# VH-VL binders against RING finger and SPRY domain-containing protein 1 (RSPRY1), part 27

Target 1, 184 residues: RING finger and SPRY domain-containing protein 1 (RSPRY1), of Homo sapiens (Human) (q96dx4r300to483)
Amino acid sequence: LFLKEGRQLTYEKVNLSSIRAMLNSNDVSEYLKISPHGLEARCDASSFESVRCTFCVDAGVWYYEVTVVTSGVMQIGWATRDSKFLNHEGYGIGDDEYSCAYDGCRQLIWYNARSKPHIHPCWKEGDTVGFLLDLNEKQMIFFLNGNQLPPEKQVFSSTVSGFFAAASFMSYQQCEFNFGAKPF
Key: E = the ipSAE of ESMFold2; O = the ipSAE of OpenDDE; V2 = 0.75 times the mean of E and O plus 0.25 times the DockQ between their complexes.

## First folded at step 17 (VH-VL; framework fv_gevokizumab)

Design U5 (from U1 with heavy chain S100D, light chain Y50S; at its last look DockQ between E and O 0.64; V2 from the best seeds 0.00; counts 0 for: DP in h3, pae E 4.7 > 2)
Fold by ESMFold2, look of step 17:
Parts: structure tokens; sequence; C-alpha cells
Structure U5 (fold): chain C 184 residues (1-184), chain A 120 residues (1-120), chain B 107 residues (1-107)
């Protein structure tokens, strides 16, 4: 599976190494439900619920995917430990200077509570969303079903390393993460 | 009706600072998603993007020139300015300002340009 | 930096000709490509954005196509007012870069 030609060997190395990562039940807002295997999350609360994964990315180029289970509002991307979960105030991943997120329902990229439109269609159940973090070039790239967007770079003005895969969920939203245990 | 107009000194001596002003009408730089940028064209040459500034006062610079460039805006006056320090003959060009109405994806309205010559 | 190459710096044509102008990017730019027209003494004019979308007020004889690294501007029946210099520009990654230009001249 070729996700990005210029990074193929890097992705295959990481994918074949099977890096152990899952959603962190100890780094999650109050009401987010995390599956027993740690790879699915669902919000059944009225608040905007958030989570980080267990793996901190400090160097190199990393990639993970999410399968859209519900097509509603989720903000999925990358966040450092300094990103705050303000679930009762409606703030999630992409709503501070330490995080950047893709929103496939509203077709937005979020950084520092600013949004901008992207050209991807609205995501739908079964879609695969890709999340690339390149700490060498200081860029983040989002993919919908293999189609990439322009690089996002503004989060690197505030921090340059220490990122976790992270996501925020509106009520009744759900997705499944693939951190590399399965082929991309 | 969108209009942009550049103004500048015309002639600048080497090593000095070049200051340019873009005055515009028919839109506001306070509008979400709107950028104003600067592009230059040396005589008989192609176009080179220099910088742009967005509605939220974020600034974006061509990396090859970033150490010499400063972009700023005055939203109440509908103006954007660009300064280029330590100019040389290589900075001789027509300087354009242009509007991007949609999050940095294209320049839909351009000024007529102003010629700046760097000469001793 | 993404380099944009217009391999033809000038092109001679006659009124009524079909003209194609080619632009090549140094990497895939996913249709984040714009075309501009520049005439002496006039402001630069946007013709096409997102590779193939015609800007409002641009005559239908202009069209854009391409994907990946290779993009083309086509003028289906050249008019006298179309003699100008044409630039491609990528908006995929900063710095936003332009092709060197293709000057369309009267044959």
Amino acid sequence: as target 1 above (184 residues)
Amino acid sequence: QVQLQESGPGLVKPSQTLSLTCSFSGFSLSTEGVYVGWIRQPSGKGLEWLAHIDWDDYKYYNPSLKSRLTISKDTSKNQVSLKITSVTAADTAVYFCARDPYWGYYFDSWGQGTLVTVSS
Amino acid sequence: DIQMTQSTSSLSASVGDRVTITCRASQSIYSYLNWYQQKPGKAVKLLIYSASTLQSGVPSRFSGSGSGTDYTLTISSLQQEDFATYFCQQSYDDPWTFGQGTKLEIK
C-alpha cells in the first residue's frame, strides 16, 4: 500500500516494526469510551471529549490512520502534552497552539482555535483518514482515502517535538485507530 | 469592486531599507480567510512571491528572503506594508500587492505594480 | 521549494490558433495550480485556479487541465487580446512559486 511515494521506505519500516501504540486511558477526558483493545473511541456525552495515544513522537516521520465509523464532527490529528482538554468548554484537539486537527465533517483544518476549509469532501462511514507527522521538515499532512492536502506547518511555531496522535469527539461520534499494527 | 494600489520610493540606494505600501478598497483584511501578499518581478524575469499577511495577523515569508522581510498591516486604513532591508541591485523589480480571498490558495486581484530601482 | 518549469519561454501563434502552454512541477502538487495572464501596462489577471476552474469573467476559450506534476493551459481559438505572458503558480506549499512565464507572440 503506497501512501506517499517519497516516504515509502520509511512507512514500510515503521509499519513492519509494528510500533505498539493505543489510546491512553490515563490521558483522556472524563466521558470518552475507549474499547478494550484501545484502538476505538466513542463519545456518548454532550461534551467534546478528547484523548491522546500512548506513544510520544520525538523525531522522524510517523504516520497513522483512522477509519471513520460515524460521519459526524471529530477533530483528529496531533497534540503535545501541553494541549489542554477543555471538554466542557468545547475545546479539543486543534483548539490551542499545541495541536493541529483534521475535521472531515465540516471540512476544516483546526489550529489554535482557527479553522480553514480544506478541499476534501465530507468524510463518510468507512473512509480512511491518514495523519502524517514529519519532524524533519516540520510539517503535518492529512489524507482522505489516500488523497493528501497541503502541508500544515503553523503548529511548529509553538513546539517542534513531543507529539501524540490525538482526537476529539462530538456526541455519538466514533472512529477506529490504526497506529501501524496493520498495513496501511 | 476590489482595487489594490502599490506605492513606493521609486529609487533606493544599496544597503538601505525599501518600504512599500499597499492601499486597497472593496474588501477588508478583517474578513476571515483573506490574505494580502507581495510578489515582485525583476525586469524581463518571472514572478517571485515575497510574503503575505492574513486576517488574523499571521505572517508568511519566502524562506530565502525571510531575514530581510517584514510585513505588517493597518486594518483601519486598509493598508499592508512590506520592508526589505539591506537592498542590492538584485532587489530592482516591479512590486505587486495582491489579494487572496480564500485561505492562501490563489491571488484573484492584483495591483498595477510599482517599479523600485536599487542604484547607487 | 517546489520548482515550476514552463519549458517554452516564447511561442508564436496566429489569431484563431489553438495554443497549449505546459507547466511542470518538481513534485506532485495535487491540482493546487493557478494560471495568470500578464499584459504590459495592465494588472496581472487570474485565469484558472485549482488546475481547471475558470475564474469568473474569463472567456470560455481558456481551459486548464493536468494532474500530478504536469499541467496545461489551453486557448481554443486565439484572439488578438490573448497575446500576453502566461504564468503558472503552485499553491500547494510555501514558498508559493511561479513558472518562468511563456510569452505568446504574434506570428
Scores: ipSAE 0.288, ipTM 0.728, lowest interface PAE 4.7, mean pLDDT 86
Fold by OpenDDE, look of step 17:
Structure U5 (fold): chain C 184 residues (1-184), chain A 120 residues (1-120), chain B 107 residues (1-107)
Amino acid sequence: as target 1 above (184 residues)
Amino acid sequence: QVQLQESGPGLVKPSQTLSLTCSFSGFSLSTEGVYVGWIRQPSGKGLEWLAHIDWDDYKYYNPSLKSRLTISKDTSKNQVSLKITSVTAADTAVYFCARDPYWGYYFDSWGQGTLVTVSS
Amino acid sequence: DIQMTQSTSSLSASVGDRVTITCRASQSIYSYLNWYQQKPGKAVKLLIYSASTLQSGVPSRFSGSGSGTDYTLTISSLQQEDFATYFCQQSYDDPWTFGQGTKLEIK
């Protein structure tokens, strides 16, 4: 995480207590490989593979980070239990009204199968992407190396609770997740 | 050349509904990333954003006025409409429509504005 | 809501002067800041977007700078046609909000 002087650090307000989440091996696409410790995912298939974490967010402010291992197409963000990932059809996080995703490869934000550009440069290997979910303010905020984007609010017109950290991966893409195991 | 023109009733009585129309040319509201919004300016005061509508018919409202605002578009006519219900003297202002060509980042084209006075 | 404050409501200057107009946000807006020019009887004109990007067709004497909460519009050499009211606007979070404006008058 690269901090800029004079910038407000939103993630400092996040509740970091009791964040014990990992990628859910029981809520994962067929060809997505999850590491034994549950914090790394790699797609070994040609399909668009997805996974949700084990912890459901129903209230409060939550934050997690992802380290970009490969810089290809991934859609990472938040999804609810109502979100459906159709791997064979290429649907992932952000392709329905119950999820929203950050795409650092194509420099897009995804919601309800709509994409809009963001001003972040393309992510690179080693970059840190931050994901803030504020259910009090009904907003999601994405970060790249500490630089935050404007809040995303559209998903909350469809749902206001039951969110999971989630990610979709194109072929041979890999990310490492930090749900609080390491200091942010 | 992008052009926008506002039209309105000029005078509206309190408690009535104000209807405004923005007619535009030089662009299409079917183009991805395009927004058309309404901004108003009371005499001698600053600008206040009211609402946006985008190419995909998503609607965005100022939360302070959301309950009274309805924005809509007719892409075939290149028009965007705004309705404000239950108007009061506080709604007296010059009303502008403006285009945002890039996902709600900035207004690059504005109409001349139309004055609306709320008076009994 | 994010409040935008232009501390100077009016400013007097002469042709040829270097003019700076400041705008402050109540919180960081991360360069999601636009500058507009308003003249009576004319359409509002976009000058700068994203804090420092000059809009196409706008003279190069206009420039924008700043970060975080503080932003500045600069006119390097004031021309007669530049006497107008200038507004800043944030697009970081809805509702989009404007400063109260700075009227640039001839001295």
Scores: ipSAE 0.875, ipTM 0.925, lowest interface PAE 0.6, mean pLDDT 94
ESMFold2 (binder alone), look of step 17: mean pLDDT 92; pTM 0.935

Design U6 (from U1 with heavy chain H52Y, light chain S31R; at its last look DockQ between E and O 0.46; V2 from the best seeds 0.00; counts 0 for: loop humanness VH .283 < .308, pae E 2.5 > 2)
Fold by OpenDDE, look of step 17:
Structure U6 (fold): chain C 184 residues (1-184), chain A 120 residues (1-120), chain B 107 residues (1-107)
Amino acid sequence: as target 1 above (184 residues)
Amino acid sequence: QVQLQESGPGLVKPSQTLSLTCSFSGFSLSTEGVYVGWIRQPSGKGLEWLAYIDWDDYKYYNPSLKSRLTISKDTSKNQVSLKITSVTAADTAVYFCARSPYWGYYFDSWGQGTLVTVSS
Amino acid sequence: DIQMTQSTSSLSASVGDRVTITCRASQSIYRYLNWYQQKPGKAVKLLIYYASTLQSGVPSRFSGSGSGTDYTLTISSLQQEDFATYFCQQSYDDPWTFGQGTKLEIK
């Protein structure tokens, strides 16, 4: 339906200078494996496993990227401390009112256990997914290989601060996170 | 065949509440992804989006008018209602209801509109 | 809010003519752009959605193109029934906003 838009990501206003974030091994589901450098996650179980990063966003504009290693079901986006990961019950990021997630496998956006389709094609191995959180405008924006989706705003009816980059993984799914360690 | 029909009072006095009803057929507002919304058009002017309501009773409002708007649905009657409080002459317009079959991204079916005049 | 501008408020053409109507957004809307046709006393008709997808039942003489901020509706060969007002609408961000319309009149 849509032609590929150019990868012109202008994040001049994004505060990336102080981002020292990594996946939080202390805020992770039991069977999610986090790499030693804290930037890669892999689910080694049949359960839906989740993780949040170490950095809490309370103000400003923030951005991170994920490289898709496996193209299965993952829900990646933003979650607050109030978001609950019920791994054994299959609840992950986007399944409560305090989180919102992009799903490139099923081509869905998740919020409060509701899904809606997005127009991006299914993600493939090697694809880059972008996650923008703008607390000034109270919006989240998702990208696939630089192609921008409409902003998601619903989560801000429930919370306006305290967000973490977060992801949920189906069995044997893997992705790599870039919180600014590499140029976007 | 999808059909929508607006009904309203025709004439409303300033400061009163305008009540509009959209009756539709050919689809259900219980279907996932379906929205019904209101758009208005003052004489000789462009269209202005007012509000939607979706199949799951989520409500979306134009921020500039949010404080005065209330949208609701009766799925069993295939009706969507809009209330606008504290009307002024600026609210004089043709009011349309429209369906979006796919999460509000486009309106594929429209009513013919109903004229509402705000006058003392 | 995203402003939608149709610089041409009215356009005169003849049957058989190729007609183009332009729409510009105040910011990129990433092809979340719809085109509608309005005739007096009739329901508004969706022509194109997502910038270039033809709505079912709409004649193939209608087409849409564009990206970023600039979009175009084209009627390849104007028919008598095509004289109407056309307006664009963005669905990228709320509030959804419309162009002011372009009235296509018979020359």
Scores: ipSAE 0.841, ipTM 0.901, lowest interface PAE 0.6, mean pLDDT 93
Fold by ESMFold2, look of step 17:
Structure U6 (fold): chain C 184 residues (1-184), chain A 120 residues (1-120), chain B 107 residues (1-107)
Amino acid sequence: as target 1 above (184 residues)
Amino acid sequence: QVQLQESGPGLVKPSQTLSLTCSFSGFSLSTEGVYVGWIRQPSGKGLEWLAYIDWDDYKYYNPSLKSRLTISKDTSKNQVSLKITSVTAADTAVYFCARSPYWGYYFDSWGQGTLVTVSS
Amino acid sequence: DIQMTQSTSSLSASVGDRVTITCRASQSIYRYLNWYQQKPGKAVKLLIYYASTLQSGVPSRFSGSGSGTDYTLTISSLQQEDFATYFCQQSYDDPWTFGQGTKLEIK
């Protein structure tokens, strides 16, 4: 994760501060397995399971990455506390008005249970997916192996701050989060 | 064979409201991913995007004009309408409607345009 | 707002010529760039989307290229019906903006 004062007008690589962010075992659906280090999640059930990280972002520009461990259906992005993850109805991150998610298996971006296609190829095991949240410009940007998509802005019509990194996992899907402890 | 046709008043007096209708065939505005919207071109000048509406009734407005624009759809009539309030001579242009079949990433079908002149 | 600049407002060319039209964005648009053709009295026609993908029904003499901020439309052998005005348009970020246009005229 990184934070810049003021508006991000041009992206460039910056030094990321060391932050002890991890997945929140108290803010997770019932059947999701979280690693002891809090950086990996795996769904071991026939269900769509969700989690938020422990760090709430309220201002500035923030970035994290995910390494794809399995190449199946996952919805990864940003959610506020108001996102309820109606997983008993098949809803996850990106399926309400308080969250927005990237799906690299089906090549979709999700907001409010609406999807739209993106041009990235289907993600593969080992791919790096980037997640930028710009609270100054009120936009989210998704990356696959450094390749940037158009900014996503619709979630900001329902909320303006208070975001967590968040993910939803189809059965047996797994990824590893990097909140800045490893170089990008 | 997608077709779009603009209709409008031709002449509008300053300060009045300009109302435009796009009638279309060969597609449904209820189809996921479909956008329909309005672009205008003053005589001898470039194109300016005004507004789009999508299949799920989300509306997108050019920020410089947003306070004066209202877009709406009537899916049962295959129509999209645009209203522009408080018109001036600067609103004199050819008005086009256009369709995107694919989430607004490109607009593959356009009408021939209708000229609207703002004059007393 | 992303500004789209077509540095040439008018070109004169003859049938059979190879023509290149350029378009520059004020920031990177990651190939979200479309090309349109406009003729008087006719509907605007999409030629190319996503910088280089040819729209169905468009002749293969049209091609597009570019990345980052710089994009080109090329007509490999100009035909009589190609005399028109050509606009680029970015679909990366709202408002969706157009270049000023390049008018291709018969010499």
Scores: ipSAE 0.524, ipTM 0.798, lowest interface PAE 2.5, mean pLDDT 85
ESMFold2 (binder alone), look of step 17: mean pLDDT 90; pTM 0.907

## First folded at step 18 (VH-VL; framework fv_gevokizumab)

Design V1 (from U3 with heavy chain S100E, light chain Y50S; at its last look DockQ between E and O 0.42; V2 from the best seeds 0.00; counts 0 for: pae O 7.2 > 2)
Fold by OpenDDE, look of step 18:
Structure V1 (fold): chain C 184 residues (1-184), chain A 120 residues (1-120), chain B 107 residues (1-107)
Amino acid sequence: as target 1 above (184 residues)
Amino acid sequence: QVQLQESGPGLVKPSQTLSLTCSFSGFSLSTEGVYVGWIRQPSGKGLEWLAHIDWDDYKYYNPSLKSRLTISKDTSKNQVSLKITSVTAADTAVYFCAREPYWGYYFDSWGQGTLVTVSS
Amino acid sequence: DIQMTQSTSSLSASVGDRVTITCRASQSIYSYLNWYQQKPGKAVKLLIYSASTLQSGVPSRFSGSGSGTDYTLTISSLQQEDFATYFCQQSYDDPYTFGQGTKLEIK
């Protein structure tokens, strides 16, 4: 159990129930290495590799966390089944209208291939990034070590259900996912 | 030093289109993360946010007025424009433009405002 | 939309007084709250952002506090130039919304 001191979740409606989800090894190229337990991913290619989890969110409030193993470029957040990732062309999570991603390396939020800066410092190894999806309020909220950003709502103009936790990795980047296996 | 200045017609007839221009200096909308927004204030009332435009030419509108608003920018001239169609007496107000910097969620620089009266 | 309420529309005070202005949001805005000063014929001035951070160049007699739905602007010792209208504004959710303002007048 790895808890970060001082990290606090401020959203009261988060579903903290254990989610039996893992990274979908069938939805990735051979260059994205998924751990045996399905909770860790590492990119061994020069391409921008993407992965979605196995659990589809159609209603309610959902939350998961990612531990930053390497502090390079990754785009982590939520995508849908309608999202199409072109690994060789550099398209990942947040590069279409059906996904939205947090980038702690470049300090950006991505949606529909557009980026905007956020006020969080660059993530470091060992940092925890939180991802809240509220389909009732149609908003996504990103956290860094418990500090939240304003909600992102743009993606809901294109889709309102069918979301997956998802991440895109630049070369040699790695992160670990917690879908409820450990306490948040 | 960051400066913004609004310009408008002063008087507009009902059902016409109101055109406003914000001229600014001391910063550029080519800078990533910078926003310029419009806010209005009817006499004796509070402030109402109308629209934003960012460095990447993405537009944000107040949902209550979205159908009547069009915001645009000319980066080369350091100008942001706002159009409001089908104006009524309810659109009579002082109109401000303001900057939202990339490092915060606030308006750190404002123009002095320009009064627009809608009257027949 | 998030409603911002300044319950006091006008307040009378004297130079040297401690002044407190309150602002309430219809829902939690998680400290995404800004305070502005407005004077006739002058540009609106940012005083405080993120509930409690003093904007550069603003006198230290101004301070902000609060969390959740309730926030406060405090002037520790009122100066002659502080007589103005003060507005709160939330930046947590779109559309950005403002309080109705509190006019600080000389007693």
Scores: ipSAE 0.017, ipTM 0.630, lowest interface PAE 7.2, mean pLDDT 90
Fold by ESMFold2, look of step 18:
Formats: C-alpha cells, sequence, structure tokens
Structure V1 (fold): chain C 184 residues (1-184), chain A 120 residues (1-120), chain B 107 residues (1-107)
C-alpha cells in the first residue's frame, strides 16, 4: 500500500515496521486459511470464504497487488467494515453495497451481488492483479499485469467509511497479497 | 426487429419540465446487461449523452446535468422516460433514445429522434 | 471529462476513394471507442464498437483501428450512401463523450 498525493506524484519513505498491512486473522470467515506471515490465503472448504486486511484507508490514493496462485474463482477488491461475510450462502466481497471486487476467472466485476463482464483475459497462475482505491475521485481501478479497466464508482454511493483490501475464495483457491513490501 | 421511438411535447416554455418517452419493441429491458440511454443533439452541433438506465433499474446521469435529470423505466410497457427540469433555450435539441445491448458500452440501435424546442 | 477530438471537421472525397477519419482522446481509453454514422434527419447508425469490431450488417468496407488515445475509421472504397457525418464516442468513463463529427462530402 502507498499514498499518492494526486496533483503530482510525491512520496514519503515509510517505515515498514509502523505499517503492518497483512490479512487479518481476526476479520475472516470461518474456514479460510491464512499463512503465518499474513500475506497468503487459501480456502479448503466448500463455502465461499472471505477476509479483510488489517489496515483501513480513509483518505488519499492507495494501491496493492495480488499474485494469482490458483486461477479459479476469487473475488478480490475493497470492502468497508460494514461488508458482511455470508460464507454458507455464497456471499463474499462484491456481493453487497459495501464492497466491490474483481473476478479474473469468470471475467467479472462484482458490486452489490451484481456482475458485469470486463475485457481482461482469464487470469493465470503467476499473473499480477492491481487494486487502486482513489478516495479523492471516489473510484476504484483494477489492473491485470498493468492493464487497467474503466473506473468503478458505484460503491461510493452509500455512506462511506474507510476501506480495507479484501478477498473471497472458492474451494481450493489461493493468492498472495503485496501491500507494498515488494516493489510494484 | 429492434425499434425505438421517441415522443415528446415539441414545444416547452422556459423553466418548465421537459418529459420524453422512449417506446421500444424487439427486446426487453429485463434482459441482463441491457441498458437504454438518452442522447441529444442541438441544431448543427455534436451529440451529448444524458443518461441511461439498466435492466436492474440502476440509473446513470451525465454529471454536468445530473441535478436536472430523472430517468425511469416501465418494463411491462417497454418504455423509458426522461425528465429535464428548469429548461432553457440551451435544451433545444433533437432527443434520441438508444439501446445498449452490452453493459452500456455502445449504442447499437437508435430511435429517429424527436425535436424539442424551448421558447417563450 | 474525456475530450474526443476529430481534427478534420469536413472531408471531401469521391466514390471509390479510400477514406480515413481520425479521433483522438484526451487520455487512454483502452479501446472503449465506438464509431457512428449520421445522415441528416435520420437515426444514428453504429458502425464499429470496441475500436475494431464491425457491427452486424455493416459492410466490410468499414474498418476500425487504433489504441491508447488514437483511433481511426477507414472506408476502403466509398459508396454513394457513405456520404454522412461520422462521430467517434468513448465509453471508458462517465460522462460518455462524442467527437464533434467529421462530415464526409462529395468532392
Amino acid sequence: as target 1 above (184 residues)
Amino acid sequence: QVQLQESGPGLVKPSQTLSLTCSFSGFSLSTEGVYVGWIRQPSGKGLEWLAHIDWDDYKYYNPSLKSRLTISKDTSKNQVSLKITSVTAADTAVYFCAREPYWGYYFDSWGQGTLVTVSS
Amino acid sequence: DIQMTQSTSSLSASVGDRVTITCRASQSIYSYLNWYQQKPGKAVKLLIYSASTLQSGVPSRFSGSGSGTDYTLTISSLQQEDFATYFCQQSYDDPYTFGQGTKLEIK
């Protein structure tokens, strides 16, 4: 994760020990497995399992990446605290008004349990998926290997609290998060 | 055969509300991914997108005009309506409705258009 | 708003000519670019969507190309019925915007 100031690209060197962005083992649905380092998740259950990261973003422009480990159905994006995991009903990230998600297996963007197709090819093992949240322009942008899609704006129409990186996983699906510890 | 037909008042006085109806046949607005939109063209000028509405009743407006626009649909009657409040002479144009068969990304079938003149 | 610029407002050509009409976006639009044909008093007709995909029922003499910010409509051999105004339109970001048009006239 990093902050862009918008008008011109500027940055501040951030001490990584003060930014502990990882998957939150205390904000996760019942059956999702999280790696010891908190950057990788895998579902071994038949239900649709979800997680948020530890860091809430409420201002500025933020970006993270995911490496696709398995190429099956995952819904990865951004969610507020109000997004609820309904793992036994198949509801995950993008299935309510508080979350928006990219699905690279079925080539869909999810918001409020509605989907629309995107032009990216199906993701493959090793692909890099990017997730930009622009709280100044109130838009989300998804990338596959650096190629961007049209901005998504509908999730901002509700009363907006801060957003977390978030993901949902079908059975046997797995990915690895990069919140900025590795160069983009 | 996909067909769309606009109907409107022809003349509207300034400050009044302009109401337009798009009646269509050959498709249903209940079909997933289908939108119907409104575009206008002032005399001798380019095209301006106004709004569209999707199969699930979500509404999308040109931000510069949003405060004056209301789009709605009646799926059982195959109709989409547009209202424009507080009209001025700048709203004089030919108004088109058009089908968007694929998540709003292009307009594949257009109506003939209806001229609306705003004049005292 | 994404500005769409058609640098040529009017173009003269003869039947049988190859014609190229250009369109430039103020930012990358990732092939979310459509081409339309308009004749006076007639409904607008879609020719090309997604930059290069020919709409069903449109003659193969029409083609589209381009990427990023620069897009082109080509008519390989003009017919009498092709004299019209041509608009590009982006559907990448709201509001959807159109070029001002290129009027193709008989030379």
Scores: ipSAE 0.382, ipTM 0.774, lowest interface PAE 3.7, mean pLDDT 87
ESMFold2 (binder alone), look of step 18: mean pLDDT 92; pTM 0.943

Design V2 (from U3 with heavy chain K59T, light chain S31R Y50S; at its last look DockQ between E and O 0.52; V2 from the best seeds 0.00; counts 0 for: pae E 2.9 > 2)
Fold by ESMFold2, look of step 18:
Structure V2 (fold): chain C 184 residues (1-184), chain A 120 residues (1-120), chain B 107 residues (1-107)
Amino acid sequence: as target 1 above (184 residues)
Amino acid sequence: QVQLQESGPGLVKPSQTLSLTCSFSGFSLSTEGVYVGWIRQPSGKGLEWLAHIDWDDYTYYNPSLKSRLTISKDTSKNQVSLKITSVTAADTAVYFCARSPYWGYYFDSWGQGTLVTVSS
Amino acid sequence: DIQMTQSTSSLSASVGDRVTITCRASQSIYRYLNWYQQKPGKAVKLLIYSASTLQSGVPSRFSGSGSGTDYTLTISSLQQEDFATYFCQQSYDDPYTFGQGTKLEIK
């Protein structure tokens, strides 16, 4: 499901029918809409809405991609189970010590509610954003159309495994996930 | 009018702890995105980044030296300190402190440097 | 560690010359590259950050270019005060390494 060296973990309470990488409709904030195939999400509310995927990453090197459908504010990256959705307070993925997120609208990397700028251009509709988690080297690497951003390492001071692909969406924002069903 | 000034012992003996202080003015280490760091230059050699500390007390260390380095700040005194334990002759260098106004991506203001000699 | 190599350790040039100083990274650093000037008895001075952005107060005769692994600092018309050592530095991944320096000597 996830790129090479990855493993899949099935959660009985979350997905009893199959091991399939998708957005978890049972691990999502109140107002986020998830497509029937589980690979697209859209926020139609004024709050900052969040979701995690169905599979926990515990070891190895993992990679997924997102296609930008709308070019507005989204925070997309990796979060453990301890990352909490505070959708009405504006806290999402990257806003605690258990998550790290790429924001290609504002050109920011988010960790622990702190932002750091990057020099890559703003993402645009149709762009491909890559998300690599290397649990061997303890780093996260984000890509915009194949161009790497600097490695992010600070989240590993608080946690070393148990990550899910995760995202948060500002009003009317939408993207499509590719966990490996399509070629990268 | 950003200014930084290093102070240190000048001469230390091997195996001792080297303590350096950077006193600065014209900016606050409480401002988001501001870092203060330490860079050294051994005689006749290039520059080596050692560590920096950010506005929110996060510390960043050169991995090859991390076990011997401690960086700290005292915002009320406008000071940043660096300690290097178990020094050897290889630690003989001019030590600079420097400010980054922008998340450590570049250092736009440097002190004049202070020479520290480790002799055995 | 990312190695920063300035193949030329010393250059001689005359006032008015165009001077180019080169820097190579051991891997792509995606324009996270700075240039500094060091003169004896003076504080180190930032010239260029993000590969090509001129620092405030730096004369426009200085410029930077490059991408990937290969970067250059150019002085379009050398002035007498430009005698110094010039260092490149990457800010992409820790440790944030410097080139060994290029000493510019005015002949």
Scores: ipSAE 0.483, ipTM 0.796, lowest interface PAE 2.9, mean pLDDT 86
Fold by OpenDDE, look of step 18:
Structure V2 (fold): chain C 184 residues (1-184), chain A 120 residues (1-120), chain B 107 residues (1-107)
Amino acid sequence: as target 1 above (184 residues)
Amino acid sequence: QVQLQESGPGLVKPSQTLSLTCSFSGFSLSTEGVYVGWIRQPSGKGLEWLAHIDWDDYTYYNPSLKSRLTISKDTSKNQVSLKITSVTAADTAVYFCARSPYWGYYFDSWGQGTLVTVSS
Amino acid sequence: DIQMTQSTSSLSASVGDRVTITCRASQSIYRYLNWYQQKPGKAVKLLIYSASTLQSGVPSRFSGSGSGTDYTLTISSLQQEDFATYFCQQSYDDPYTFGQGTKLEIK
């Protein structure tokens, strides 16, 4: 267990009791390498590779974290079963109306192929990114090392349930997921 | 120089639709990150944000008034329009249009405002 | 909705005075706070954005500070042209909301 000093979560009502999610190795190309324990992903292709977790969120408040292993371009956040990723066309999380993603490399939030800047500095190796999904309030909140951004709400105009933790990777990018296996 | 100017009917009867137009110069609403919004101020009261529209034609509304508001833009004319349906005396206010140059985070340029009175 | 409260509706001061205006949010707004100046017959003017960033063209005597729920606008040395109404505004969450305003009057 690796806790980062100074990282604080401000949201108190997160459902962590039943989270046994892992990355869905059946939902990825051969070029996206998933670790045996299903919590780490590495892209070995020149294409923009995407993956969703195995657990579908239909209600409540959910949270997971990602540790940045490489500091290149990744789009990490939430997607739905309606999201269609086109790896060879660079179509990933946040590029459709059914997903929203945090990009710490380019300092952007992605939704429906639109990007807007956020105020977080570029992520570094070892940084922790937090992802809160609140289906009661219909909002997503992103964190970097405990620092909170304004809520994202646009995705809920297209869908209100059926969300998966999801990530898209540029070439040779890697990150580790924590869906509750370790304390946040 | 960025300039915005509001225009409206001045007087509107209850239950009618209020139509406002914001004409601007010095910038383009085709520029990424640019928003134009409407804010109103009843006499002796604070400011209330109503709606704004961005360069890509996305619209944002105050939830309390969403059912009555419609914001639109004509980029070729450098105009943004706001419609408020079913007006009442509570809609009497000075109406401002304002520009946000950076994704709606702040409004750096404002019009002088136009007074709209709702009265029978 | 996030409520923005300016506890002081009006204050009197003299030219040369140091003036502080406070603004409190009903919840943390994480420095997504802007300050505006309003004068009769003139367009509203942006002074500070992101809690402490001075807008271009605004005199350096204006400054902003604060975090969480509490924010302050400071005028280090009041000038004659600074007598006006000042508003805070949060842009953290929809709908954007404003304080009620603080009218700065000449003593």
Scores: ipSAE 0.847, ipTM 0.911, lowest interface PAE 0.6, mean pLDDT 94
ESMFold2 (binder alone), look of step 18: mean pLDDT 92; pTM 0.934

